# Designs tried in a protein design chat: VHH binders against Uncharacterized HTH-type transcriptional regulator MJ0568. Part 10

Target 1, 125 residues: Uncharacterized HTH-type transcriptional regulator MJ0568, of Methanocaldococcus jannaschii (q57988)
Amino acid sequence: MSQSIEDYLERIYLFIKENNRPIKTTELAKLLNIKPSAVTNMAKKLHRLGYVNYEPYIGITLTEKGIEEAKKILDKHKTIKIFLVEFLGLDEKTASEEACKLEHALSDEILERLKIFMEKFKDKV

## First folded at step 4 (VHH)

Design y19 (framework vhh_vobarilizumab_d1)
Fold by ESMFold2-Fast, scan of step 4:
Structure y19 (fold): chain B 125 residues (1-125), chain A 120 residues (1-120)
Amino acid sequence: as target 1 above (125 residues)
Amino acid sequence: EVQLVESGGGLVQPGGSLRLSCAASGSTFSIYDMAWYRQAPGKGRELVAGISYGGSTSYADSVKGRFTISRDNAKNTLYLQMNSLRPEDTAVYYCAKDLGWYEESLYDYWGQGTLVTVSS
């Protein structure tokens, strides 16, 4: 599985929204199924890039830049998953797994065109 | 992102009915799961009802059998039909779009809400 910046931002965002507190490196490691040392190294990189606030002994939170990026990635994932389930007939699990792979490669332009396509050609309602 | 504007709130008597609307703008409405949440004075927010882009619905036990969620994709509008209203239904009602990227998705609140007051 990709350990891209985008995977980290998505998971941090969702955890903080659900729990209303910073995520600990050990908690993030469990959610991503990786070692805590890998999380610590990535948290430092994300901090340098301006996406997160990282405080040793406290945990990780997102900056406004990080929140905006996480929301864009989540929207891409949701859009791709809907397309795969409703237009291609894939089951939820397979669609979710494929969407995780595709969300990092999909440009904003293609995402918008895909949304327009689905709106125009969705016959259900 | 989709911007959501709630309307239709007001004062009703117990046993009365009210229909809430949520108008969506800014992107494609039909492909998103949608939900209604409410927050009573001095209490936390609670999920009231949800509807998938495919039309599947779900309801909180507190409103099941009384409330009906629906959508009109041609008008980019979400509805909540509220029947047999009770004083405990008094709250600000919010509509939300799904943000999920894995199986346990969250919803964002996008509007200022619409106030529903049920009093006798």
Scores: ipSAE 0.000, ipTM 0.209, lowest interface PAE 12.0, mean pLDDT 77

Design y20 (framework vhh_vobarilizumab_d1)
Fold by ESMFold2-Fast, scan of step 4:
Structure y20 (fold): chain B 125 residues (1-125), chain A 120 residues (1-120)
Amino acid sequence: as target 1 above (125 residues)
Amino acid sequence: EVQLVESGGGLVQPGGSLRLSCAASGSTFSIYDMAWYRQAPGKGRELVAGITSYGSTSYADSVKGRFTISRDNAKNTLYLQMNSLRPEDTAVYYCAKDLGWSEESLYDYWGQGTLVTVSS
């Protein structure tokens, strides 16, 4: 899965949880700092992949598959952020920014190993 | 993946006390920030209390001084001690692991929660 796909799923999930409604293509474009046409093209791709429900004039919502995938991405973000704050002593803002960059690059195996490492060594830092 | 199961809810009279428990499976429980949320019928979700992996706590103004959040990492369990309960505390209470970005709605809820009813 590309970083772009993961960024879309994450932002759509966060928006819907906060606003309790579908996200419009123009709203998502603003959040991701891209053109509305790029959002429309990606929404169609995500729809074909089974991650979203897309109605062009209403907006975008997540399928159950999309929600599950978005939550996995957010879990990676939180895990990396905890590591950076609690183990490396970074402030919350810097840790959040770095976690956003790293979350898309980590495999599930590395994420699991990082969690185990933190549990084992949480009092050693 | 961490699974969470809430328990301890029930019917109590105003001024009463309850202790809610959230049992987690998995060796990584202790590294997560945890929270208790509640939702009353016809109302939105409300963050009640939060606790970091290192034990720092935070509370909603409506419960500060009455509720205490705590965790037992050896038992993989999160607790909410609720004292001086009021009718407005009536809600379904949810245990959540902080999936984190910046807002309360980013917590992930597991299970159906536990119902707390405060009435005479």
Scores: ipSAE 0.006, ipTM 0.229, lowest interface PAE 9.7, mean pLDDT 78

Design y21 (framework vhh_8pnl_2)
Fold by ESMFold2-Fast, scan of step 4:
Structure y21 (fold): chain B 125 residues (1-125), chain A 120 residues (1-120)
Amino acid sequence: as target 1 above (125 residues)
Amino acid sequence: QGQLVESGGGLVQPGGSLRLSCADAGSTFSIYDMAWYRQAPGKERELVARISYGGSTNYADFVKGRFTISRDNAKSTLYLQMNSLKPEDTAMYYCAKDLGWYEESTYDYWGQGTRVTVSA
């Protein structure tokens, strides 16, 4: 199964942040529950797009552009999760699971409108 | 990124107090988890205190009972009230904004820092 570019960047970013080292293609394949060949093909595409660096025998790291994009995805997840918990009353686990699904589907316009709405109405909930 | 600005640092005597402020020029302050970190010369950066969007607080053991983190969402400002200051508290203090939900160490926006020196 193909994962979105966003899923790859998010997982690579979080792994490197946690482990302070490049992620191996086999490690990323396990985290995303896909075949190593799929990771290799996507890594090549991400490299051409300027999001990742390759380190032979070591693995994948993010470029500055890749880090910026990964942070945007994580910001989207956080925003959606907070909305679901604080404004819709969902529990943390359910909100986190739903945010993971929705983070790739919502446009930047909807995300910014949610942020503005939450700032405006935080005291009303 | 340049939207977080710390202030309130300075030189104080042991046992003194300081109030640090962190102003967020962005319009989304209230929806983020916020934190104070510090870094002493030759040491790693360490978490001092964290406050969630919902107001939950968490403190490092070495500041419990002495420091209080708070936020004013109307002013888009984070505060750290520091009481009973010790020479060991001498460090650069950094404001951080949490964009990650997986762990506290995924703070992705940092301020410029404000220096706190505790000495006679």
Scores: ipSAE 0.000, ipTM 0.235, lowest interface PAE 11.4, mean pLDDT 79

Design y22 (framework vhh_7yz9_2)
Fold by ESMFold2-Fast, scan of step 4:
Structure y22 (fold): chain B 125 residues (1-125), chain A 120 residues (1-120)
Amino acid sequence: as target 1 above (125 residues)
Amino acid sequence: QWQLVESGGGLVQAGGSLRLSCTASGSTFSIYDMGWYRQTAGNEREWVAFITYGGSTTYADSVKGRFTISRDNAKNTVYLQMNSLKPEDTAVYYCAKDLGWYEESLYDYWGQGTPVTVSS
């Protein structure tokens, strides 16, 4: 399970969209399969970076900056997963796990080049 | 391998009920949020219902009050209880790891889904 900033933002964003409310530290800990203390420490770090609003006992919400960053991460995940399944023939589970790792390493430039390549290659078939 | 197997679909009359099941095998199930999606021929997949690991649920407006999503983590299974079925609920139903409001591609689940036909 990744402890990266990007994994936290992605998961917080998805929860809030689904539930239309702040995510509690215990809820996020269960979803990421980590200890609540690890979530609290990361929430404080994300708050300092301007990505989240954190209120003890209320929970965590995303700032506008946090929402934009989370959307970028999810777009990277989806693009990488499609590439791995569609072009490399990987099964869905393997592709999803690899996309989770790769989404944190890929630059926006490489992501855009992948999208262009996939679109161009699809049109050739 | 992570596999999702949907079952429970069939032909039912308008106003009737069906219960769909989705059983996961392979890796751990309980940490994931799960959702039900449906697809009609020629249309993109539509989100129906979500359930978090903690049991919190949300529903699409089209099914709210009629459908209930639930899970049994010990059995690696998620369920969709469908009541007061309408002809417009006719679709192939799929379960998948949930990305919230984002619609997942067909790559996000395994199998052919379970077809549901509601006669008028």
Scores: ipSAE 0.000, ipTM 0.107, lowest interface PAE 14.6, mean pLDDT 75

Design y23 (framework vhh_7nfr_2)
Fold by ESMFold2-Fast, scan of step 4:
Structure y23 (fold): chain B 125 residues (1-125), chain A 121 residues (1-121)
Amino acid sequence: as target 1 above (125 residues)
Amino acid sequence: QVQLQESGGGLVQPGGSLRLSCAASGFTFSIYDMSWVRQAPGEGREWVSSISYSGGSTYYADSVKGRFTIARDNVKNTLYLLMDSLKSDDTAVYYCAKDLGWYEESLYDYWGQGTQVTVSS
């Protein structure tokens, strides 16, 4: 999945969890530092892919498929961040910034192997 | 470095109430989701509740919904669990956990030493 799609799904999911309402295109545009027209175009694409419900003038919500995909992205971010802090000794801020970059490049296979490695060796860190 | 210190546990009668606190230090508390996890003697870990980094979203295990309230104070770097209508089945050591997330998983970030809650039948 592309970085842009992952970033949109993650941001929409977190906003809805925090605010318990649809996110408006202008709000999402501010969070992603892009123009509202870019959000509208992406929302239409995400709707065609089955990840979001898009209602003009009201906002964007996630489908069940979108929620599951967003959860996977957030799990990946957390796993990478924990690894960087606990096993590589990075500070929290640096680890969070690097995890944001790496979450889009890391395959599901590597993520799963990383989780297994951390569970097996977590007591040593 | 990272420290999570739980407090507020104790012995209480069924139907009673307790307030657990978790003092966090060594990391930027305000940007992390926080959770409460418990473990009864001889049993596995059970996720209890989670709160988003901003405090805007809260999640509860079905066993505690309507009885427990999770809260946080990002200025004081403190996580709370307000426990009402306590039952004998709530007897466990309660742990403050960093980044357990919105869903069940086996991985954890940091755990505190725990605080014992005992509800006498």
Scores: ipSAE 0.000, ipTM 0.151, lowest interface PAE 12.1, mean pLDDT 78

Design y24 (framework vhh_ozoralizumab_d1)
Fold by ESMFold2-Fast, scan of step 4:
Structure y24 (fold): chain B 125 residues (1-125), chain A 121 residues (1-121)
Amino acid sequence: as target 1 above (125 residues)
Amino acid sequence: EVQLVESGGGLVQPGGSLRLSCAASGFTFSIYDMYWVRQAPGKGLEWVSEISYGGGSTKYPDSVKGRFTISRDNAKNTLYLQMNSLRPEDTAVYYCAKDLGWYEESLYDYRGQGTLVTVSS
């Protein structure tokens, strides 16, 4: 999946979790620092892929598939952040920023191996 | 060294209340989702509650929903479980656990000795 699609799903998920309502096109555009027309085009693409529901005048929500995919992306973020803080000694803010960069580049296989590594060495954390 | 130290258990009558605490050390508490799990005599582990690392999301199974409340104080590295309207079937050793990213078969990492809760007349 492309980085852009992953960024959209993650930010939509976090917004809805925090605000308990659909995200408006203009709100998502502000969060991503892009034009509303770009958000509308991406929302239509995400709808075709089965990740979102889009209702004019109301906004964007996630389907079950979209929620599942967003949670996978957030799982990668969390795992990388934990590794950077607990094993490499980075501060939380720096680790969170680096995890945002790495979550889209890291394969599922490497992520699983990282989790196994952390589990094997958890007693030394 | 990861350490989780549970406390607050004891003997109570049905309908009573207890507040459990878990003191965490050896890891950055504020970035982990935390769990309470319990084990009744002769039975397996049962998930009791969970709380997100920031405290904004909590979940409970139907067996304890409305009776138990999980909370955390990240400044004190402490996890809590407020247990109200206790029933004999709540009798168990209670453990706090951290989530290391779902690569364990049990889905959580518990390292504490647990605290015994006995509900009997």
Scores: ipSAE 0.000, ipTM 0.114, lowest interface PAE 17.1, mean pLDDT 78

Design y25 (from e3 with I28T D33E D97E; framework vhh_podentamig1)
Fold by ESMFold2-Fast, scan of step 4:
Structure y25 (fold): chain B 125 residues (1-125), chain A 119 residues (1-119)
Amino acid sequence: as target 1 above (125 residues)
Amino acid sequence: EVQLVESGGGLVQPGRSLTLSCAASGSTFSIYEYGWYRQAPGKQRELVAAISYGSTLYADSVKGRFTISRDNAKNSIYLQMNSLRPEDTALYYCAKELGWYEESLYDYWGQGTQVTVSS
């Protein structure tokens, strides 16, 4: 899965959770800092791949498959952010920004090792 | 998949203590953030307390009276409520945080457990 696809799924998921409605292509373009035409092209691709429901001029929602993938990416982001804050002493803002970059490159193996490491060394008794 | 089940609510007199428990199934890691929310009839749902991997947060209305804790071996979150007041009467919910970017969202909610503080 490409970084771009992951970014789209994350942003769509978070928007729908907050607003309880489909996200418009113009709104998603603003969130990702890209052109609306780029969003429309990607939304059609994500629809073909089974991740989104796309209704031109109305907006985008996630399928069950899309929700599952978005949650997986968000779990990875959260794990990295907690590691950076709690173990490396970074502030929340810096950790969140770095986690956003790293979440696309971090393998599932490293994610699992981070979770085990954190459980071993930060368990609160 | 994570499910949350609250327990420990009941009827207590003002000034007494009560402990709420939240059992999480489907997660073995301590890295997730959990929160307690409450909602009284006709009121907005409000965050009472939250616990993350290394920190806690409390609403001003309960700070110094309530304590949130976790037991990672049991996948459980607790809310110890001391010096209870009638205004603490509400349905209490446990929630699992799913955060990213500039805001945190709670994705999983339990059914709630009723706490009533009256004579």
Scores: ipSAE 0.000, ipTM 0.248, lowest interface PAE 11.4, mean pLDDT 78

Design y26 (from e3 with I28T I31L Y101T L105V; framework vhh_podentamig1)
Fold by ESMFold2-Fast, scan of step 4:
Structure y26 (fold): chain B 125 residues (1-125), chain A 119 residues (1-119)
Amino acid sequence: as target 1 above (125 residues)
Amino acid sequence: EVQLVESGGGLVQPGRSLTLSCAASGSTFSLYDYGWYRQAPGKQRELVAAISYGSTLYADSVKGRFTISRDNAKNSIYLQMNSLRPEDTALYYCAKDLGWTEESVYDYWGQGTQVTVSS
């Protein structure tokens, strides 16, 4: 139910991977289409939970724990989207929107079984 | 386990183009992310481009000049490099991102292919 936290971790991770620098509060606010004050409040909470380093004037980076969690979220999103587009024939926009919802609900076991299923399907065809 | 083999590097003059290829074996190619990294002597390794199942990311230094693509039927990824500059001179590596759930396993690196853009 805490989709906002997972969205923050995902967007922070992708930004840092692409730009190799901390993300500014204002940059993250623009990417998530929310107010800068909401980003600051969430960054402080994620800092206390051990997912991010938050430094005023520098920005936000992920801890090792935060990187691990962001990677899990992204893997779920990608796996679900691939399944919905390639195996169920959904359009890109619908698949992306549904993957965003489903990535917060699927267990790691179901995710791995889905990957195995897709692998076996390719081997057969 | 994945074996990655890069090819297509060489010596070219500024403004020219090169296409790098990376051939993968031993795994389900289409379900994993791949990337191109480069490292010039004495400099930090840099991610230049990444591709998942159709989604792409580019470093600002190469955006608009380089294009990453994949061919799942051939288990290969490509880096099309246009408008090459002397600062693009580096050893280029293909890497497999084993998936976000496998953070305990480091990216698998190929041997690299040298790209030299004339001074």
Scores: ipSAE 0.000, ipTM 0.151, lowest interface PAE 14.5, mean pLDDT 74

Design y3 (from e3 with S27R I28T Y101S; framework vhh_podentamig1)
Fold by ESMFold2-Fast, scan of step 4:
Structure y3 (fold): chain B 125 residues (1-125), chain A 119 residues (1-119)
Amino acid sequence: as target 1 above (125 residues)
Amino acid sequence: EVQLVESGGGLVQPGRSLTLSCAASGRTFSIYDYGWYRQAPGKQRELVAAISYGSTLYADSVKGRFTISRDNAKNSIYLQMNSLRPEDTALYYCAKDLGWSEESLYDYWGQGTQVTVSS
């Protein structure tokens, strides 16, 4: 259905890291496979939340708050998804949906310990 | 796809320092988590340090002595090793996504770089 805040922040973060410039709404629309109007509406919402700077004729950049949030969301989502797929044998779609629920409940410390746990036991499982 | 090539190992005396480098090629370097693993002869491969979008993790055996860093502009990961000990002797590997993701099954893991700490 609609793209999540996590998808927008992830794509904006990655684009800026690769290109060192603001991402245009049309470029983000292509990356997310959605209409430019949907990107514009979400960019305005993210701007109100303090995650992005949005200039209608220039493009979108992340605030420091946006960068920190993008990193946390990406790291938690990926780690939980990997655990659910690799250790519990769930399909990717189900794992992604469950990871989305769990990522908001986990602290950074627990996430880091989970990564170490999985690495220690990947060869034993 | 990302390929990883390690360098910087060598023979050093106890108490010395080395910096290991991991050069990555391919697109999307910045979206992946990276780690340094090591394997001593006859022992299992172990995680020593990891970096994930600005957060870092260290094994207890190296915490305070090793520092992991990344340079996204150069597509490189580094491991600075200070106060080296004989027990740090191992083949050191750079790994993408800490080796857990489905893509890691098909991604290139480097040949490693040998670190030997002895007199």
Scores: ipSAE 0.000, ipTM 0.092, lowest interface PAE 15.5, mean pLDDT 74

Design y4 (from e3 with I28T Y101K L105T; framework vhh_podentamig1)
Fold by ESMFold2-Fast, scan of step 4:
Structure y4 (fold): chain B 125 residues (1-125), chain A 119 residues (1-119)
Amino acid sequence: as target 1 above (125 residues)
Amino acid sequence: EVQLVESGGGLVQPGRSLTLSCAASGSTFSIYDYGWYRQAPGKQRELVAAISYGSTLYADSVKGRFTISRDNAKNSIYLQMNSLRPEDTALYYCAKDLGWKEESTYDYWGQGTQVTVSS
């Protein structure tokens, strides 16, 4: 299995923001293309870490800690997208698609280097 | 086949540091999430830190003191433990993919490495 914690937290955050309700285990399983039992197992682990609220039969929501982490993950997406558009000249649609692919592969070290590069480049231009 | 081998534990005084290592073999390493669990005497096993390719998550009890990291070239994950406390005393395990498929301990988690924090 290659599903990441990032996919899990992002999908929960975006679903709740759009639908204003907990996401059901089966709904998240369909979004991630995995088994409902895999979602339940991950939800229990993230619940113990304090990132999600998990109620069997009701669904999954994010704690304050989980919301903060999901926002950081989404900030990574936004940072990559801005770099691709503003520095590499890609159109917004292509940049958004590429950022979605890269956000899970990009390490914190590379993200920080990109942010520093963009800041220093703007300051020197 | 999945083989995970933990190492780096030991006896250490409060306030000191230890680095735990987990070596993985047999599987493509870079596409999976990994985590560190611990089990203290008389308590249930708990997840203390998790890492995907770009994200790190921590239990409140260790946040700010522990750092999880990965080295995809070496097929390894690490747990840097700073400012150790007596309550950190436990057998530490690493896990691949956080048990999404099933909760078997045979080929999924290693044998663990003991960390004892006492004066």
Scores: ipSAE 0.043, ipTM 0.518, lowest interface PAE 6.9, mean pLDDT 79

Design y5 (from e3 with I28T Y101R L105E; framework vhh_podentamig1)
Fold by ESMFold2-Fast, scan of step 4:
Structure y5 (fold): chain B 125 residues (1-125), chain A 119 residues (1-119)
Amino acid sequence: as target 1 above (125 residues)
Amino acid sequence: EVQLVESGGGLVQPGRSLTLSCAASGSTFSIYDYGWYRQAPGKQRELVAAISYGSTLYADSVKGRFTISRDNAKNSIYLQMNSLRPEDTALYYCAKDLGWREESEYDYWGQGTQVTVSS
């Protein structure tokens, strides 16, 4: 099971959007299926890079820099998911699960080509 | 299982550029995040840049000057360093997973590559 910068930023962003409050270390650990210590280590690194605000006992929020990055990651996931659902005929659940796997394996070039393909297909058919 | 080997360091004048390379061996390069750390004498190791498949992240101290990139076909990570400053002088390391995914990821760090910025 893959945890990455994308997984952390996506989950933090979606949680805050839904709940309008900081995400606790234990809550993020449960969402990512990892130990709270792993979340703390990542939160400290992302805090040093300027992508999150991290306060022990309060939780984690995104900086403006982190929000922008999370939105880019979500756009990437959404692009792959739409391709799988609309062009390959997969159901939403399967497409979402496969998009999570594929987003870590696909280069920016392949993602750009997917966007071009979908635009071409949608406009022509 | 994954060995990381850094190269490309050297002595350079302030304002110049340098490119660091990190070569990885192993079968799962493309699924991991990578980062560049640096450590100056008497200071703690600092994460300066990180790359996943969809994201590049930078410490404020290097933002706008350094660029991290990856080549999955070559199992390599690069750090392009522009407008180098004396305070960039450090031993540079690349790291797999940035320490949050797998156990023993730090065992794959190399000896690092020395960057010295001086007149």
Scores: ipSAE 0.083, ipTM 0.528, lowest interface PAE 6.3, mean pLDDT 79

Design y6 (from e3 with I28T L105S Y106A; framework vhh_podentamig1)
Fold by ESMFold2-Fast, scan of step 4:
Structure y6 (fold): chain B 125 residues (1-125), chain A 119 residues (1-119)
Amino acid sequence: as target 1 above (125 residues)
Amino acid sequence: EVQLVESGGGLVQPGRSLTLSCAASGSTFSIYDYGWYRQAPGKQRELVAAISYGSTLYADSVKGRFTISRDNAKNSIYLQMNSLRPEDTALYYCAKDLGWYEESSADYWGQGTQVTVSS
């Protein structure tokens, strides 16, 4: 999955959870600091991949597949952020920014091993 | 790449019905959104009906009178127009992959089919 796709899914999911409504293209463009045309092109790609529904007059919502993928991305982000803060001593803002970069590069296998390592290390201290 | 060809227009009297057809070729048919736009002389092009994931949306001016449908096996989109009025007179366009941030925005357009409602 490319970085852009993961960023779109994560942000759409968080918006809908917070606001209980579909997100409009202009709203998503503002949140991601990109052009509306870029959002439209990515929404079409996500629609073809089965991750989103979009309708004129309404906006973008996630399919069940889209919700599942968004949750996986958020779990990965949270795990990396916790590691950077608790084990490397980074501040919240820096850790969050770095986690956004790293979440796209780590496999599920490495993520699982990282979780086990953190849990085991805390138990030893 | 993608080609859209409209048909079914014509001259009809008020109160009559017409069915417009749009034949799509090129891209994968069933995974894209489609809509019908119209443009009357001297006016801006407007979206009148759209179909997305099987959901249908209509402009207030046509709701209850027009019905949009698709046939994935035939790669075709249809607009059933009932109770036609003189104000429905326009060139009707089939469009693929509607933009949701601009009502008149679409990736691909057909050439249009003329509908004239007059006595």
Scores: ipSAE 0.000, ipTM 0.100, lowest interface PAE 16.0, mean pLDDT 75

Design y7 (from e3 with I28T L98I Y101G; framework vhh_podentamig1)
Fold by ESMFold2-Fast, scan of step 4:
Structure y7 (fold): chain B 125 residues (1-125), chain A 119 residues (1-119)
Amino acid sequence: as target 1 above (125 residues)
Amino acid sequence: EVQLVESGGGLVQPGRSLTLSCAASGSTFSIYDYGWYRQAPGKQRELVAAISYGSTLYADSVKGRFTISRDNAKNSIYLQMNSLRPEDTALYYCAKDIGWGEESLYDYWGQGTQVTVSS
């Protein structure tokens, strides 16, 4: 599958949160299973859009704009995971793996409807 | 293969709105990421808005004024442009995958649709 904007922003955010340093293009390429040239091209586009800071020999970090977008993506992941565990009865590991796949396929409208559904029916389950 | 055709451009006064449409034909539309690019004469082509299945991204020059959306049932991408400024004058292009392959940008470009903001 092609790498999505979500994959880039989420993975950069998680790496920096865990390691407290910029992610190198080669590290991101390895994590996403793509070529370093593809990471460089995407980083340049995201930099021009204002979502990342890109320094060719240092690496990639997120701007405040990028951090906010990455947080939205992670909120989607958490919402899907909670739904799968609490409402569908999946175990934590399976739910996390499935949420990672689904987070790139769900629209904001479906996510909002899921949140409303879970709030409405949380006490009935 | 998917073919993209842009429409909706025109001449408008500053402060007005336009909606651009990008119609796709061919095979599978819903699994791809799309973007709107623009190019003014003598300037570099720039990506102004991008949409994937779950995210929308905007260049700072248009954030808060432009809205990108998609309609998978109609195989269409839209760019709603509000509060237009003379500096928004450009030829606007719709593109698939917005170039994160080995090439920085795919060679395929539609004819584009001209937006002119002037009195």
Scores: ipSAE 0.000, ipTM 0.361, lowest interface PAE 10.8, mean pLDDT 78

